# VHH binders against N-acetyl-D-glucosamine kinase (nagk): the designs that were tried, part 19

Target 1, 319 residues: N-acetyl-D-glucosamine kinase (nagk), of Dictyostelium discoideum (Social amoeba) (q54pm7)
Amino acid sequence: MSKEIFIGIDGGGTKTSTVAVDSNGQELARHTSPCSNYHSVGEDLAKAAINEGIKYVIRKVKETITDDDNKEVTVGSICLGMSGVDREKDKLLVKSWVTELLGESINYSIHNDAIVALSSGTQGKLFGVVIICGTGCISLGFNREGVSGRSGGWGPLLGDYGSGYQIGYDILRHVLKAKDQVGPKTSLTQVLLEKLQLTKEEDLISWAYDPKTQSWQKFAQLSPLAFEQAQLGDEISNLILVDAANALYDLINSVIKKLGLDKEEKFPLVYTGGNIERKGILSDLLSKKIMENYPNAEILNTTCDPSMGAALLALNSKK
Key: E = the ipSAE of ESMFold2; O = the ipSAE of OpenDDE; V2 = 0.75 times the mean of E and O plus 0.25 times the DockQ between their complexes.

## First folded at step 4 (VHH)

Design r8 (framework vhh_ozoralizumab_d1)
Fold by ESMFold2-Fast, scan of step 4:
Structure r8 (fold): chain B 319 residues (1-319), chain A 126 residues (1-126)
Amino acid sequence: as target 1 above (319 residues)
Amino acid sequence: EVQLVESGGGLVQPGGSLRLSCAASGFTFSRYWMYWVRQAPGKGLEWVSEISSSGKTTKYPDSVKGRFTISRDNAKNTLYLQMNSLRPEDTAVYYCAKGTSYTHGSRYSYEYFDYRGQGTLVTVSS
């Protein structure tokens, strides 16, 4: 009967996930290969990771075909959500890899990985807004005319307001303000020093400015302390999370305005990332502010992983 | 356990040349894009050059294009920057950096570093 499949790829920062689905969106095969961000691992390794995933899921689907007269698998469409792919030159490069493997006649779409995060909450539709809040933060979206909009995602050095990095930085800032008696005392002081195995606030300089461990990730790793202490009633921790919610709201508000989504009867707003998917003070504060200003927003969480979101995008691109 | 150790900086006359080296350890050097970045006195970090894991792809900003050449020796886990026709405005601390994957701002992954070395000072006297 010839099996038609639709392939989704999530080329994340640490690994590449590939999924094949049938015409009903049912998962047929899945594979994990190494990182395919070519800015991190180079073109050869990135291309190899993508090719590995595609070849595996095609082979796996062929193995399930019992009709000996027709063991052919046809790829109807492929969608790639890729870390390190945002500009046209990046998309053309990845397209060349896919075209080399599968031929120029197949339908393909290539997007930044944040776009696939949106489709993982919208059952494969490129309409609405996504807010991603993890180590960094970004908001992006699409209107009904296919126009895209973006706010944030500049990274810690250039400003990741509302991100895990910024929350971590604010913890350090408020602990030092408390020490200097410029700000009120906070339970963050004791738990921060305990977490870092330091004895006094002065030791934070050596920790923060150590060039050998210069990783923005280390600041973001502090962010759980603010959530924990806020739940225990620490006012400074609550203030940090209020500031984070306001910053995330500003990113979302910007995308809504750019895309005219405030004029829609209803639009989806997808939350993703460790800090915002977790039910708690930050998500509650953000949702309250959104609903006060945009009662037509439908706040959603992701319902599947990003590779499935990409596969559903590939399926939905078929007329 | 990532270690990056820069060397080769120093005082040089305008129009002169310097070759910087970076010895890498604690990670699979041959798998990662590598970068040179610099910070001039009173200024922010500036990206100077990048090189693919295989060494076949290199990129430079216009400020150094044609004057600087990035290269690598994967067998020796070493990154190099050949600097020619040096100008006073090239005075800066130069850092080698390991590439990072920025999953949400993916086009900027080469601008973010999950590790930098301690740097080596290059002074171009007027």
Scores: ipSAE 0.000, ipTM 0.217, lowest interface PAE 12.5, mean pLDDT 82

Design r9 (framework vhh_5c3l_4)
Fold by ESMFold2-Fast, scan of step 4:
Structure r9 (fold): chain B 319 residues (1-319), chain A 126 residues (1-126)
Amino acid sequence: as target 1 above (319 residues)
Amino acid sequence: QVQLQESGGGLVQPGGSLRLSCAASGFTFSSYWMSWVRQAPGKGLEVVSDISSGGKSTTYADSVKGRFTISRDNAKNTLYLQMNSLKPEDTAVYYCAKGHSLYTGTKYSYDYFDYRGPGTQVTVSS
């Protein structure tokens, strides 16, 4: 008799997490390999990272079988959650890597990181809404008929209101408005300059427009300053977070309406991303607005990491 | 360390052709997706084309599909964009960019560009 396992992979921006679970969803083995975002590291290194994780967890599970039993291990299903895999071509590319290693008959699925984030809060069920507020923001969901809906996730150049990028950008904007005496003074000015080790507001030009360090994450990394200063009573920081909460609510509201979830007796709404996972001003403002409009929403945080969320999707997809 | 240098831009008549080149150094060129991005006067950035590390997968913006061809020579660390049937609306600064991403707006999203070159001007005179 072979031991059947289900594999979940989280292809994050800095590392790849691979986990194997049994038929009860209990973790059997886990491995961390290098970055598998092929947009960052290229196809060869991304493929190698995924293969390393799969091979490791299979070998590790085999090692946990007693010497007396010497049972084989079979992969019942595999699910990958990866950034940048919304396009069919991206999904086919990654599928080719997995099927080369495990064979063409493997029960396989691949999803973008938003879908896996939903499953991380719902114990592997594709029903309800997720809102992700990190560097960018997106809301995505599924109804009971398996119909999907999405709002946001267009990137900072095309919008992304409510995101960590937008909060960071708003900090810069309000600091400069205060400098120009177009807006009110804010405690953000002093703490921003201190964080960036700058002496004056004019120095922000060289920092912001440095082409060698261009990334949206650079601006998003400023977002904690608004949370800290809002807690200390800064009016401008509170305004930035109110605007963010309103923008995130608009994304969630859109997905709920598209999927008819307002007609459900109850539906899960999963919060993920550093800006809303922790209790604070933004999550409190957002949750208040959601509950006023959708008292049938069950606001949840993720209960496991994305690789486990993917593994539970793999388990639930078995036929 | 990372350097991208575009060349091949210039003034061309409508219906003409240009071939852009991007010389890459300071990183393992053959391991990365590469992109061409443009910015027309008074407009935002537009992704023109992407190519996978091995050259097997390519994408094109609808505005250039059938007219432009992206290619690469990993032995020479060079990215190319062949532009045919040029139109006045193709007038823009063209940038070579390291990387490719479908930006999903999540904490796991890779920013579309981690580095781009200084650009080369393409002007299609009417």
Scores: ipSAE 0.000, ipTM 0.203, lowest interface PAE 12.5, mean pLDDT 82

## First folded at step 7 (VHH)

Design A1 (from d4 with I58T F102E Y110S; framework vhh_8fcz_2; at its last look DockQ between E and O 0.03; V2 from the best seeds 0.00; counts 0 for: pae O 12.6 > 2, unsure alone 62.9 < 65, placed apart)
Fold by OpenDDE, look of step 7:
Structure A1 (fold): chain B 319 residues (1-319), chain A 127 residues (1-127)
Amino acid sequence: as target 1 above (319 residues)
Amino acid sequence: QVQLVESGGGLVQPGGSLRLSCAASGFTFDDYAMNWVRQPPGKGLEWVSGISWSSGSTTYADSVEGRFTIIRDNDKKMVYLQMTSLKTEDTAVYYCARDSPEYDYVWGSSEYTFDYEGQGTQVTVSS
């Protein structure tokens, strides 16, 4: 008898994670392959990364089968959570990769990575809301009728309010406001300059606008300074985090309303991303606001990685 | 014509090391993932290691992970298998194998995803 497996893929911006699970949701194999965002690495490399992961886990599962004569593995379903797959054209492209490898009859689903994140908190159930807060931020969700909703995810330029980028950006803004004496002094000034190995606030211009080091991540990497200084009682840092929490709440609130989840007895709200996954001041601020307005929300953290979340979605698609 | 020629096999004591080489010709080498497979005495063919064509990402069977290293040189059209901490159970004929570009008959079957393999090189691990 052929062993049936279900495959989940997390195609992130830097790496691709692939997981195979059995019918019980038990992990059988896992593999990490390179970036599969074809906008970043090109179509060929992206395809190769996806194929590599799928082939690996299938091979590994076959190796565990003791009967040498009957090492048959069947892929029951595959779910791909992909970054940068927001357009129909993108989805069609990824579909073509999967069907080329696994056949035209393969059961598959392609989702935004945020949906996979939701699954990681709900154990494969597409119901509730997820808020992702990393370099950027986005909120997505599903209601019981299968309707999806989204808020945010516009990118740093267009508005990732409450994100790590925004926090980092706000740090710079407030430090310079202090320099100009148009805002209050903040302990962020000293720690920011130290972190960046700068001696004066004027040097922040060169740092911020350096064409060789332009990235949203470099701003997001400053976000921990706000957390640290807030804990030490810096008012400006606290303000930055309060603003972030409010922004995140607004995103979540919009999704809840769009989906009518406020009418549910209970719905999951999954926190994910480096800024809110761990207990901290931002998470606490957000949670407080959520609980005040939506007592029917169950705040959850992810219990598995996104690839496993995807695998569980794949598994549940056949149930 | 696709050709894969293995070399470097021999007799080695347990705990020893051996380096296998595979020379590839007759195809665009960097368009294909390459593998090492082996056939122990009285047993079927088993996959040992693979290396991707584009990223150079490597994979290993559990039985050899941490002991074997697969490397490729696209300029020389060579694939290598560095074997360390060799065990008696590593005794086999080792083959270099090219990944098949076709997957239809491979997935869900007991067949490997290889379309070409060399003549093999004998590796014997014995005290």
Scores: ipSAE 0.000, ipTM 0.253, lowest interface PAE 12.6, mean pLDDT 88
Fold by ESMFold2, look of step 7:
Structure A1 (fold): chain B 319 residues (1-319), chain A 127 residues (1-127)
Amino acid sequence: as target 1 above (319 residues)
Amino acid sequence: QVQLVESGGGLVQPGGSLRLSCAASGFTFDDYAMNWVRQPPGKGLEWVSGISWSSGSTTYADSVEGRFTIIRDNDKKMVYLQMTSLKTEDTAVYYCARDSPEYDYVWGSSEYTFDYEGQGTQVTVSS
């Protein structure tokens, strides 16, 4: 008996997850393969990682078929959410790899990995808004007509307000403002120096500009200090988090208004990313502002991993 | 500061076994997926195995599947790599690394979120 499956792939920054589901959305097989961002690992390795996952899940589903007269598996659709896939040429290249394996007649959906984050909170629907807030931040959304919108995501050079990077940067700036006597004292000074194993604020220059450790993640890892010190009553830490929440709200508000989602009876708003996904000071501040202005927003966390979100998108493309 | 300290490497004959350990400190260990990567002599880094923070799922590179087992102990803040049936191609410096449990966004694409903090532990498989 021929069995139809729907495949979702999440090609994140570290590894590639592949999931096959049946027509009811039940997981049939799963595989993890190496990173498939071809800007990072090259085309050969990226293609191999993607095809490894697809071949594996098809084989595993075939092994479950008990009808000896018909052990065929058909792929109804496939959705790929891939880091490093931003432009149309990226999508065409990745599509060419998968088409060689699966043929040209199936339904392909190829997106940047940010788009499948929305689907992980909506059970496979491209409807509503996602706010991704970790080292960096961006908001993305879709309305019922399939129109998309985005806000933010301009990176640390141009300003990534609301992100963990920016929170970490703001910690450093307020500590230095206090040192220069152009801003208030803050408990962040002591905890920052202790965390970095430095004795005085002037040592921050050597830490910040060390050419061996230049990454924006270096700054983002400081952001827990603001959460911790705000909980202990530090006014500067609270200001940093209030400003971050307002920046995240502005990104979300822009997407809601661009897409007319304020006119919906209800729409999902998915939180993801380490600074807001778990309940905490930043997510509480943001949620309060959202609910004050958009009581029709349903604030959600992800309910499945991104590869399952992509598989459900693939399934729902037939409905 | 995040610290990952690897140990347990050594010299071993082909077909032998070793268990690598990684002691983690300076972060909330239970919030992160953990990984092993290796660097063979004269080559770049190669991902070996990972273990999820919440689902308990484990993943392996094809070259080590069935021979290596990744284990975590959240109470001790430890990650282990149990290696068996070792081959000469397993010779490398092995590094423990954390992975973000959440999506991170970087300009134009997700940035590689995999990191390591230690000097690694040398595994040498030779007759």
Scores: ipSAE 0.012, ipTM 0.273, lowest interface PAE 8.5, mean pLDDT 83
ESMFold2 (binder alone), look of step 7: mean pLDDT 78; pTM 0.805

Design A2 (from d4 with F102S D104R Y110Q; framework vhh_8fcz_2; at its last look DockQ between E and O 0.43; V2 from the best seeds 0.00; counts 0 for: pae E 12.3 > 2, unsure alone 60.5 < 65, grease 28.1 > 24.2)
Fold by ESMFold2, look of step 7:
Structure A2 (fold): chain B 319 residues (1-319), chain A 127 residues (1-127)
Amino acid sequence: as target 1 above (319 residues)
Amino acid sequence: QVQLVESGGGLVQPGGSLRLSCAASGFTFDDYAMNWVRQPPGKGLEWVSGISWSSGSITYADSVEGRFTIIRDNDKKMVYLQMTSLKTEDTAVYYCARDSPSYRYVWGSQEYTFDYEGQGTQVTVSS
């Protein structure tokens, strides 16, 4: 007999995750392949990474079918959440690749990866707001009329306040302000120098400007120091985290207002990304401000990875 | 027990070549994409290259494109990194890694999250 599956794809900036689920939402197969952001790797490589994941999960499900009379696998729907897919032309291009493989008759949903992240906290529903806060940050949302809204996500050169990158950068700024005697002393100085294996603050310029090691993660890796020192009572660390929480609130507030979600009886607000997804000082500060201004927000964490969130969206689109 | 064992590192002069090997055991090797990552002295991990389960999709970091080649052999459960035109900047401990689901950076960044990585093999490029 034919087995119907629903496929979710999370095409991040470095890796592509593909998941197949059954009609009950139970995972049947999973695969990880290289990057599928076509702005980064080109169309041929992106297409190959996507299609290989699809072929893999179909093959694995087919291998588990014990009904020798009907070993066919049918894809009921597929949802792709892809980095680098922001415009309708991007969606059409990616859809053309998958349609070539799977045909025109199945249900396709192609989205930016941020919107599929919402689905991973709502179990497959595109309604509410997501705030993604890791090395970078962005907020995205969907109202009941199907209108989407976005705030942030412009990168550190243009401003990425609230992100792990910016928290790490602010640690450096405050340590140097203390060195220059234009700001108060902070326990961040000692722990920063120890983490970087440096002897003195002047060594930070060589570390920061080393052309061989430039990446967003270089600065974002410092952000745990602010959490740790704030827990130990450092006032500058607390200030950095308060400023980050206010910046994240501003992104969320913008999306809520753009979409009219303040008028809903209730709406989900999904936290994702390593700096806010787990309970901690930053998420607590943000949640307090959210609840003071939007008691109708239901704050949720993700319950699965984005590829499973996409698979659940694919499943729910058939219902 | 999942095990990845890197080998083939050593000391080479700039412009030289080196081939790294990674032997995998304890898991169904052809179910996974495989990667090379490296850790330069005093720095964090830096992704180098990745290869899909069928070798149908291969990617490289900008810094190594055109100089490094990733290869896999599913029959032998091996991943290789052929390095040519080596630079002093390529000095690092190189790790073989099996992919895992990851949280992604938003805009202009990448995050590498791996289930397992090996002990690493030292590559030193110096005159």
Scores: ipSAE 0.000, ipTM 0.261, lowest interface PAE 12.3, mean pLDDT 83
Fold by OpenDDE, look of step 7:
Structure A2 (fold): chain B 319 residues (1-319), chain A 127 residues (1-127)
Amino acid sequence: as target 1 above (319 residues)
Amino acid sequence: QVQLVESGGGLVQPGGSLRLSCAASGFTFDDYAMNWVRQPPGKGLEWVSGISWSSGSITYADSVEGRFTIIRDNDKKMVYLQMTSLKTEDTAVYYCARDSPSYRYVWGSQEYTFDYEGQGTQVTVSS
């Protein structure tokens, strides 16, 4: 008798998580491999990362099979939530990796990593909306008819409104506005300079435009300053967070409307990402606005990791 | 209980070398890719290097590429960071870090999240 397993993969921007579960959804094995975003690390390394995870969990499951010489491991389905796999070309590429390893007959699904995030909040149900807010932000979802919708996710430069990057960027803008006396003073000025070990606002130019330290994370890492100063009563910080919450709401609202979820009796809204997954000012502001406009939304946090979410999707695809 | 214990830090002159060690316990070591991260004075956490479970894949931050080497020993449950050609900007507390299963990333994100870190070891590069 073959032991059937289902595999979930979360291919994030910095790491890859792979999980194998049995027919009951029980975790059998887990592995973490390097980044599998081929836009970042290249095709070969991305493929290697995915293969490493799959091979590892299969091997581990096989090792647990004791005293039954006839038990083989069979992969019933695999679900991949992948960052940077938004184009059809990307999906075909990942498909080729999976089929090369597991055979052409393998049952597979490839989704944006945000879909896996949704599943992690809904326990494998592909219904509802997810908002992801980290360095960037994106909202997407599914209705009961299986139609998907998306808003945001254009990257920090083009459309990650309400993201950590945006918050960090706004901090800099407001600090410099204060310097120019075209905006109000803010407690962010002092704490920003201290954090960056700068002595004057003019030095922010060199910091921001330094070609050696160019990253979106650089700006996103400033976002905690807004949270902290808002708690201390800084009006500018509060404004920044209110703007962020409104932006996130707009993304969510767009997805809800696209999918017609406002007509549902109830639908899940999953919060994930470092900026909103925990209770805080931003999450509270967002939740308030959501509840005012969509009382049928159930705000949820993730209850399992994304790879498990993917695994559950894989499992449910056979049911 | 998951434990990560860093050692090997110290004071070194620019151009010098240092080898950091991380001892891991309390979890299946070969299930995880391991990382080194650092926190310079007054700055946020910066990712330095990562290594897969079998050392088949290794990655470095651009700032340390060519100078640092990450190595792991699964039998000993150790991770090492060989640092060469050290610069003053390498001054930081260095941490060994295990990946977090939490989802904090968006496409294009450069964020790193870890669920466990050691106490850190101080590296100071000064003339």
Scores: ipSAE 0.006, ipTM 0.238, lowest interface PAE 11.8, mean pLDDT 87
ESMFold2 (binder alone), look of step 7: mean pLDDT 77; pTM 0.790

Design A3 (from d4 with F102S Y112S; framework vhh_8fcz_2; at its last look DockQ between E and O 0.01; V2 from the best seeds 0.00; counts 0 for: pae E 9.0 > 2, unsure alone 63.2 < 65, grease 28.5 > 24.2, placed apart)
Fold by OpenDDE, look of step 7:
Structure A3 (fold): chain B 319 residues (1-319), chain A 127 residues (1-127)
Amino acid sequence: as target 1 above (319 residues)
Amino acid sequence: QVQLVESGGGLVQPGGSLRLSCAASGFTFDDYAMNWVRQPPGKGLEWVSGISWSSGSITYADSVEGRFTIIRDNDKKMVYLQMTSLKTEDTAVYYCARDSPSYDYVWGSYESTFDYEGQGTQVTVSS
């Protein structure tokens, strides 16, 4: 008898994670392959990365089958959470890769990575809201009718408010405001300079505008300073985090309303991302606001990685 | 139980070479990408290098590119870091880290995290 497996893929900007699960949702095999973002590495390398993961997990599962005569593995469904695959053209391209490898009859789904994040919190159910807060931030969700909604995700330039980037950026702004005496003093000044190995605020210009080290992550990496100083009672740090929480709430609120989830008895709200996945000041601030306005929201954390989330989506698509 | 054990650290002069080793056990080694990370004194954790399961993909931090070489042996369940042209700024505790698929939801980017790290090995570069 052929062993049926379900495959989940998390295609990220730096690497690709592939997971195979059985009909019970138990992990059978896992593999990490290179970047599958074809905007970054090109179509050929992206395709190769996806194929590598799929082939690997299939092979591994076959190896575990003890019946020498019938080592057949069947892929029941595959779900791909892909970064940078937001356009229809992109989806068609990825579809072509999957069907070329697994056949035209393969049951497949291609989703934005944020959808997979939701699944990671809901155990493969596309219902509820997810807020992703890392370097950037985005909120999206599904209602029971299968309608999707999204808010945010415009990038750092256009307004990832509440994100790690924004927090980091705000740290710099407030430090310099303090320097100019147009804002209050903050303990962020000293810790920021120490972290960056700078001796004076003026040096922040060279740091911030250095063309060789330009990245959004550069700013996002400063975000922990706000958390730390807020805990120590720094008012500016607290302000930064309150603003962030409010911004995140606005995104979530928008999605909830768009989808009419406020009318549901209960709906899941999944927290994911480095800034809110763990209990902290920001997550607490956000949660408080959520609970005040949406008592029917069930705040959840992710219980599995995105590739597993995708696998569970694949599994549930056949149920 | 997942275990990662680093070795090979020591004191070396600038321009010198050192080879670090990481012994992995307690998991299917060839299912995971492996990394080296380091923590300089008074600084946070810094990613140094990563290698995919089949060594088909290798990446380095800009600061070590051209000087460091990451190698893995799936049969022996070992990861190595050959360091050459060492600099004083390379002084750190070096850790072997197993890759954990965690999406850092960055606009158009993916950030790797680690779920297991070893105890670390001290590398000191000093004249």
Scores: ipSAE 0.012, ipTM 0.287, lowest interface PAE 8.6, mean pLDDT 88
Fold by ESMFold2, look of step 7:
Structure A3 (fold): chain B 319 residues (1-319), chain A 127 residues (1-127)
Amino acid sequence: as target 1 above (319 residues)
Amino acid sequence: QVQLVESGGGLVQPGGSLRLSCAASGFTFDDYAMNWVRQPPGKGLEWVSGISWSSGSITYADSVEGRFTIIRDNDKKMVYLQMTSLKTEDTAVYYCARDSPSYDYVWGSYESTFDYEGQGTQVTVSS
């Protein structure tokens, strides 16, 4: 006899999280290793980061086995949710690294981040819809027949309306419209300048276009100002959040219709990403619009992190 | 239910040719890109070739480019792999797979995920 485990990996842009669970889905071990996006760090470092996590959790499970149990640990299935693994070539390359370590007989699956986010709210089932609203935004879903659908995720140049990036951009835009006397005054002006340690609106050009600091996060980091000022009664901040909620609704609505989920008795709708996973003005506005149009949606938060979501997918693939 | 049935494998000498077929049913075939993937003896799965739903984008692994040709027939719901100039390292079980887009959190990149549904078809290249 041996103790069978199921491994989930969340390979994000900055770190790799690895989780092992038992046949009941209970966490046995966890590890964090460096970034495993091989387009960013190269193949050798990405392979090492993935294998470090796998080796670590197997070792930790072995250390917890009592005299009452088998001393052996076997991996029944493994699921990797990876950023930067986009083409089938990428998936096969990553699979080759893991099969070299674990052998050919194990069930392997490799998915993008959005799929494991859905599973983190559905206990490892690929059914329903997820909306991710952080720096960028995307909605993705699966129906009971296994058909997938998606909307959004085009990036800030081509889309991402409703994302943290777009909220931050809208703050800048409305502050400058007020300066130009093209739009109304807003309390965002003063709090934005204070946040950025600037004295006047003209200084926003130097901040916004500084080539040394360009990233999606630079603009997305401004989004809390809209939440804060909307709570204090600023109408422009409220407009920004209403527009964001409507944009997120449009992404979700598209996925629901593409997949025929409006015909289901009930379906899960998982919120994730920093701007909507906590209860607040944006998630409340979105939820109100969802429930008005889809009373059969069950709005859920994630109940575990993405690496646990991947582990539950691995567990369910073996059952 | 999704069904993919591979056929056309066999024993061939080096330099020979084979044509693999994949019959698809149980889904809207025209909506999916299709792929061939192989598993050599004692090794992991290797992607071989892919073809978009309209045949407007066709891709090959470096090891087979110029020797293999992927073709699809949407009316018959078939995918083919025409293999020529076969080598001993082409020995593998060949699988047909459908494809779907996926989301990368960073940059919103779109790449396909695919399913392996059939038992595959064995290709053996030996003297």
Scores: ipSAE 0.008, ipTM 0.165, lowest interface PAE 9.0, mean pLDDT 82
ESMFold2 (binder alone), look of step 7: mean pLDDT 79; pTM 0.797

